# VH-VL binders against Protein ULTRAPETALA 1 (ULT1): the designs that were tried, part 9

Target 1, 237 residues: Protein ULTRAPETALA 1 (ULT1), of Arabidopsis thaliana (Mouse-ear cress) (q8gza8)
Amino acid sequence: MANNEGEMQCGSMLFKQEELQEMSGVNVGGDYVEVMCGCTSHRYGDAVARLRVFPTGDLEITCECTPGCDEDKLTPAAFEKHSGRETARKWKNNVWVIIGGEKVPLSKTVLLKYYNESSKKCSRSNRSQGAKVCHRDEFVGCNDCGKERRFRLRSRDECRLHHNAMGDPNWKCSDFPYDKITCEEEEERGSRKVYRGCTRSPSCKGCTSCVCFGCELCRFSECTCQTCVDFTSNVKA

## First folded at step 21 (VH-VL)

Design AA1 (from Z1 with heavy chain S30Y)
Fold by ESMFold2, fold request of step 24:
Order: sequence, then structure tokens, then C-alpha cells
Structure AA1 (fold): chain C 237 residues (1-237), chain A 122 residues (1-122), chain B 107 residues (1-107)
Amino acid sequence: as target 1 above (237 residues)
Amino acid sequence: QITLKESGPTLVKPTQTLTLTCTFSGFSLYDRGVGVSWIRQPPGKALEWLALIYWDDDKYNNPSLKSRLTVTKDTSKNQVVLTMTNMDPVDTATYYCAHLYESDSGYYFDYWGQGTLVTVSS
Amino acid sequence: DIQMTQSPSSLSTSVGDRVTITCRASQGIENYLAWYQQKPGKAPKLLIYAASTLQSGVASRFSGSGSGTDFTFTISSLQPEDVATYFCQQYDHYPYTFGQGTKLEIK
């Protein structure tokens, strides 16, 4: 009876398949879920675009609106403004997706799950007295095809997945824990791989202390690999 | 606990530029979804919204004040600054800064500073 | 600009009474309406947002209702500490606009 599907195993394990049912334009990438979205103004009608949802809480919109649109990646707020919507900034309510043929505001969908979680974790009310160390994204290369797959290192579970992958000399695309993929899946464009920082700030480069010894989130006392053994010994000091 | 405090001159001569600083604690403009707004209340009159700046540097000004308003932020100092040019005696008011957060219900002012009275006199 | 017409302009009533204040917008604003309390010499305090949602830490005797253009604010049982000016604010369009306020006093 145990649930044999994880909470994030649709797309890059972000959403269950049933949570995305009836949504228009669903495309599941290696580290995102993409859907059709839009925003309506009385002056210009519907501006249509593609929304990407990331496990970091990032939301990215590529506008396919009226002819002559030259803007690339937009935040939802920038997209709302770009659409010419007459109301005040309220992108959670004014940006919609199509579910079952109907326009549904983002605020009434599961698509904001990770955005809302990251906001809570970054807010004053969600901060612990000790600041959580944020790790940058890392990549693991497939032993068979050489393609690299992005790992997020924001939680202990995510750090464990990366740690295990780096410790496996025979790691393959089919071992990717966030989604069922093979070597046939397209690799992330190289220009995107440079974006490896944390989602809290544009200036955040991630946790540099993970290079050699790591931290409590990314090292495991029960693991027998030398890096975990060394870390466990060193943190006693 | 979220707090905001307005600081700046309390007496300004006509035609001068007013600069007010909102210093806050309990939140950061590094935090996703946060904004700070300026609102004023002339003596005996209704509140008037002036300007708003979000964590992502998106800005909005009241059109009735044209280009008199500039709002900026210094995120590392937990400060938002309002600059208002060409002050006139009719601009005498208590000036507030207020916090808002991107909620599913929209964006309203949930925490206010105590306000600072600015008097414009010849 | 969206005009917010608030009534009555003042109200005097007894402790324990039900208080009702109305707010009318000059055009539809869905439920993007907030109610604030301003006690003499103090900053405004948010009581209600989204027309009917009570702000955390606000007494349950306060409530709001309405959508579109017509909104109502209610105090179910007036308490002495409720002496204040109450005003509505729309946040559907820029500029954000406020009602002129209702001064509430106890007889």
C-alpha cells in the first residue's frame, strides 16, 4: 500500500502526474515543468507565453505575445506588466494557465508550490536562529553518454541524491533521481549551466565550504566514503 | 517582528527637495515577494498613496505627482528612500512607509511605520 | 482614479452594539479591498484584507463582506477600545485610493 510514487515524480519530480492533468502546454524538462500561461488586458487582449516552474522556487516566463515581442525570460511580475494589464501588480491572480479549457489564476493552482515554499524559507518568519547554508547547483555527468544533469542542493535529501550520484563511478542518465530519463533526453544548454547560484539573491554563489569537506546537509555520518569519513572526523574538532 | 521607521527633516522650505528614509527590520528586500510603499496623510484629509518599490526593484508612483517622486532602495541597509521635489505648503502631511507582501489575495499594507510629520513653510 | 465613497462619516453608538460601515467603489474592484483602523495619534492598522479575510491577531468581532463595488465592515459587539477612525482602501488599480474614513465614538 505504500506510495511507490514520490511527491515530485512528474517532470523533474516536481509534481505528480495527476496534479498536471488537463493543463495546456505541459512539457517536462530535466529541472522544470513548463506550461502555457497568459495574462489578459482589456486594451491588448491575451498575452500568451510559457511558464517554467523550478524546484528552487524560480518562475520563468518566455513571452510569445503580440507580434514584435523581443523580451526573453521574464518574471511573472514583468510578464504581467509587459502584457499591459491595467490593474495593479497582482501576478498571482492575473497570470493564468489553461486547465480543462478554462483560464485559472496561478494562485489557484499547484504551480506556485515551490515559489511559496521558497518565500517562506527565505522570510524572517521562516528563518531559524542559525542561518541555513545554501548550496549552489551541481552537475553530474553520465558515464555512458557524457551528458550532464543538474542537481539542486537545497535540502538534505537533495544533497544526499547528489552525494550518492557523485560517489557512483558508473552513474548514468537512467539513474537520475528527479525524473525517468535516458541518455536520449536532451542536455541542458551550456549557456544555462552557468546559473548555479542560490535562489535567495542574485549575488549568492552558493556554499563554497562544500568543495572539500562540506556541511551537515551534504555529508552523512553513516556513509563510508572517504569524504564523509573525513568530514565526520573533522567536525569533532 | 516587522517594524518600520521614517526619518528625515520635519521642516522643509517651499521648492526644496524632501528626502525621507524608511528603515525597517524583521524583513529584507532580499526576501522574495516583499515591497515597501510610501503613503501620506495631510492634516484632516484622507490618506494618499505615493509610491511603491518591490524587492525585484519594480516601482510604481502615483500619477497625480507626475515626476516629483523617486523611490529607491538600499537592500543591504534595510532602507527605502523617497525623494520628492519642489515641495509646496500643500505637501504638509504625515508621511508613512508601509510593508506589503505578495499574497494570493493581492497586495495590501499590513505593517506601517509610526509616521513623520513634514511641514512645508515659507 | 477609483473613488472610494465611505458612509457614514461618523457614528456614535453604545458598547455592545453592532456597528456597520459601508464603502462603495466607483468601479468594480473584485475583492481587492482592505479595512484599516486608525486610533488617534497612531499609524493605521490593517484589520481586514480581500474584503472579508481577518488579519492575524485581529479580534474576531471585526468582519467584512462584499465584492465588486459595495463593501461592508462590521463590528459585532462594540468595545471601548474600538474608538477610532475606520477606512477602506482599494488595491485593484494604481493609484491605490482610500475612503475618507468613519469616525467611531462611544456614546
Scores: ipSAE 0.587, ipTM 0.821, lowest interface PAE 1.6, mean pLDDT 80
Fold by ESMFold2, fold request of step 24:
Structure AA1 (fold): chain C 237 residues (1-237), chain A 122 residues (1-122), chain B 107 residues (1-107)
Amino acid sequence: as target 1 above (237 residues)
Amino acid sequence: QITLKESGPTLVKPTQTLTLTCTFSGFSLYDRGVGVSWIRQPPGKALEWLALIYWDDDKYNNPSLKSRLTVTKDTSKNQVVLTMTNMDPVDTATYYCAHLYESDSGYYFDYWGQGTLVTVSS
Amino acid sequence: DIQMTQSPSSLSTSVGDRVTITCRASQGIENYLAWYQQKPGKAPKLLIYAASTLQSGVASRFSGSGSGTDFTFTISSLQPEDVATYFCQQYDHYPYTFGQGTKLEIK
């Protein structure tokens, strides 16, 4: 136990107070600054959410239409898709915040400062995962109809099913391993596909921070594809 | 210095599946904000956008070819792979891969590979 | 799909002349337009993005203007090395679409 001495909020060091002036929904947390944000589509109107900005350059969006489990944390690009925006991916220009009552694209705000700095500093991931990571849900597209089907990647068996499906150039809905379906079954809505099923743990804070780029769970030494051969060779070396 | 190079078969028979590999250097798909796209150009015709894959594995295919196209990446090998099924003589074209980066002005193709001509003939 | 209508389809002109190429989108694309140069047997090269911003390393004789649906590409003083085909491309909507090109020749 210890005395509660004064602690400075880490989030308050990210931006000067005048840089956040007139922004709607500002909430300063221990390791982030949070603001209200949104994205607009002709079909669905405004999708409203909360954007968290981290000193690491990470950006997390929690959509207010979702109850707030770990699977509802989105990247800005995933949020743009979730909103149903009709244009090509341009989240820096299409995701907005409210400043002085006006919608302002993220690209014209200070909020991208740390993201842009992180982009100049090279990749934030290493070839080796080094620690426990989260395998997010992945999607495989049908050769016949183009519909995408969700795969869980939580066990070695599930990872193998996904790996085998990705290696099949003629994969179709009827090859789906979890249920007997055809191309007639409805595809998940795009807004639902943004939920990738990552867990929260001391070693994984969700899909935005710890997605797996390759490990013994998702690479197979008996497979002859170059990805698996490269991984198994590198692990042994 | 960013460079990209397309590789794969130059002659394919009708109905076969084409697999092209884009091998690149000067950037990595571990890098935040990076994408690779496939574009083709039939002889004497306009460029046609095919597919795009981003560093975060977000993917987009031209709807006119949606069921025929698969784009995947192998980040550790600096490669992006295009698979196109059921090739037809009308698919004869030079196939390019191109780099793009998330900019405040949108996402455009700033560096291109030299291209590889793929002929589809019986 | 957004149709990109480019004109003229070809031009023959003299070294030192001003060259103007136009591009029209079938619907508004704001300033999400790029211009590319393609020399025979070579890959396209990006010249201009955001309708009017020169790519790094591109000569200042190239310029672009416009927004919405109507865009213009200009070479202020044609040089012999500018013989190429020029394409506009919109990147506001998927699928990304290109103009048919303008073949530029020296007469």
Scores: ipSAE 0.623, ipTM 0.834, lowest interface PAE 1.3, mean pLDDT 81
Fold by OpenDDE, look of step 22:
Structure AA1 (fold): chain C 237 residues (1-237), chain A 122 residues (1-122), chain B 107 residues (1-107)
Amino acid sequence: as target 1 above (237 residues)
Amino acid sequence: QITLKESGPTLVKPTQTLTLTCTFSGFSLYDRGVGVSWIRQPPGKALEWLALIYWDDDKYNNPSLKSRLTVTKDTSKNQVVLTMTNMDPVDTATYYCAHLYESDSGYYFDYWGQGTLVTVSS
Amino acid sequence: DIQMTQSPSSLSTSVGDRVTITCRASQGIENYLAWYQQKPGKAPKLLIYAASTLQSGVASRFSGSGSGTDFTFTISSLQPEDVATYFCQQYDHYPYTFGQGTKLEIK
């Protein structure tokens, strides 16, 4: 009986206190961070709501636009629509939070830090095959052709390659050792690039790089890069 | 690579209903931030946006044609279907489907199908 | 609806010349503007989005600028393959709307 005690990541670990200190209406839940949010329409003014950010990348909005509004667990897009905003769908820019007394679009906040992980929820429709947590890939730009090349980070070796690429200001496509990518090959589609990067969420089971919370570039405990050395030294202090 | 292809009748009689299917590859409507839009272009004229559908089944139609337009998706088949009722010769145009991509800068049409010419005539 | 007005409607220039096309929105659309190239008998191709961001794989001779209501599309040095109709499009409000197009020809 394997105790799948899903380590409920405490909401307190999602964001640094410093990142949230200027935000209005901050509540730290057990597995989420909640903040006051809103969306402005020309016709109706400000619709106020509560935004919950989960480590899974899920965003949930509870609307408080009017007394008795029954809208619960809205997506940001649904909330944008609900607010009656006249502009086209662009909730990242249209939904705002209050920081230092000013309305700041979500796109300009740290609150979307985990959002890219939620897109990995492969549509539940294939119920039968275990929800393979879709790993999000990292990308490094080629110095020769300018194209961003994908690193899958599915293995320690792949992580090492990514680390080396990130550490090399002159990295190019030809530096890929195994899957020889040439500058002539097509770049990854934009839709895939939007979901790049590891959110460093403990729930990211498919990302070996998620284990490393410290060094931005490091994927190995034995890494000798200066960033990793500095990080390790500071952690020991 | 993202590809889209429009299919359907190329000839429609007045008052009949047009049904076009956009079949696409290289992306999925299971993916967040993805949509498919329909745009038409009468011969020698400007482009006109018709409708769009997002991955979450949110839909928008051009208000000028709202009553005539229906957009649906079959995510499993990578298809989006446009239905336009009460066709008129004025609706003769090349019809395009396009991929919508969500960026930090909103939704725009980054990939287009080749288009299909639909002629409305008796 | 937001009206998009392009100028000029047609342009004939020489290879190597700088080409400038303007697009004016009837209301402020911030930077939610795209530019498309359409060659004869072909579908539109995205060149610029967010008013000034060059689409991947598009030649650097293409550029866009502007915000609010006034936008400019520029070809720094016209090439023979640039013969096409160019369209601006706003995606700030539904319905999305296009400019009437600018037909670009070479003398």
Scores: ipSAE 0.686, ipTM 0.872, lowest interface PAE 0.8, mean pLDDT 84
Fold by OpenDDE, look of step 21:
Structure AA1 (fold): chain C 237 residues (1-237), chain A 122 residues (1-122), chain B 107 residues (1-107)
Amino acid sequence: as target 1 above (237 residues)
Amino acid sequence: QITLKESGPTLVKPTQTLTLTCTFSGFSLYDRGVGVSWIRQPPGKALEWLALIYWDDDKYNNPSLKSRLTVTKDTSKNQVVLTMTNMDPVDTATYYCAHLYESDSGYYFDYWGQGTLVTVSS
Amino acid sequence: DIQMTQSPSSLSTSVGDRVTITCRASQGIENYLAWYQQKPGKAPKLLIYAASTLQSGVASRFSGSGSGTDFTFTISSLQPEDVATYFCQQYDHYPYTFGQGTKLEIK
């Protein structure tokens, strides 16, 4: 009975101390590494922020550009945009960290290690086996309003709803049976759509996109719910 | 293998709205760093970028056409839709959708659809 | 908008010849430049990205160089199958912009 205790990679295990020692603003969290980051706009100057790197490849930026900036959990792309950068979307090069007193683009750091690995896994999985869902949650576009609506797939019923929605070429917001989602409801922010699953980290505090608290059965490999099937399929890949 | 295919009307009347759909395979807009772009090419002329949409629903339109362009995605259907209002004969072109790949050096068009010729005429 | 000026507009050369096409940006775009090949009645095909990186599956006779404002596309030895229109494209700023193209023919 190999307790494949998925080694919850503590933030301390994400990077070697030697890799981080010259970076400014390093904080090692429970399941992430945080560093000071920024983005430079010719018009607005430097926007300073905090970048969190997760073992899943997720990147979260908390903006500190001005006192009272409420922008939290931005993607690097969203932060780049928020900073007023005038160039096309190139956050890997435009977002920098401070190493040895110099601004170094993220692309030239080790910080994108997990991001790049996660991106490759998703691209490879789509080539060989059926559309390996890289994300636990799914989205379906409404035929009336064109907005994408989240399916959490945390219960049998939710899986059924998603299945039905996928099978219905005319699916619309009003077809949600329980959640009175209307076409007037705002679409989920793109930055939040990125977070479609949970790492099942003990440090997870729960969120609308976190599957860790959605289905208790999803903790077991024998679970037949779509979320578990997808997760298991992705882990084996 | 990444494939894209443009579909929609090949003939549009002046002042009408063009709606084109890009259906793609080999990638998903659930994938980080992925995008789809629209480009057009009038007969015998240069390429013109129209719009793009990223996996995170970030969108950009050509400012010269911004008021006329709308780009949307249905990630579940692997589709991106371009809407262009108030069509004019000058808008006659082959319309392409293309895959945007995120590299360390930005986004470029690595795969293209075959294109669809849209003629605007009375 | 960043203007991309491509030169020449047309070129006629012999098989085996070296072909050089230039592209100039109206402002610095670092290395955010791509080169495409378009054959008649076909979609553009990516040849080079990041100014000098050859796309996978593209013949080694194709190359790119340059940074900032001045870029060069080269075919070391022209082949009959290289008859096409070539375009440069910057992707440093929105809107993305293309050169006017260079039509390459064989004498």
Scores: ipSAE 0.860, ipTM 0.948, lowest interface PAE 0.5, mean pLDDT 86

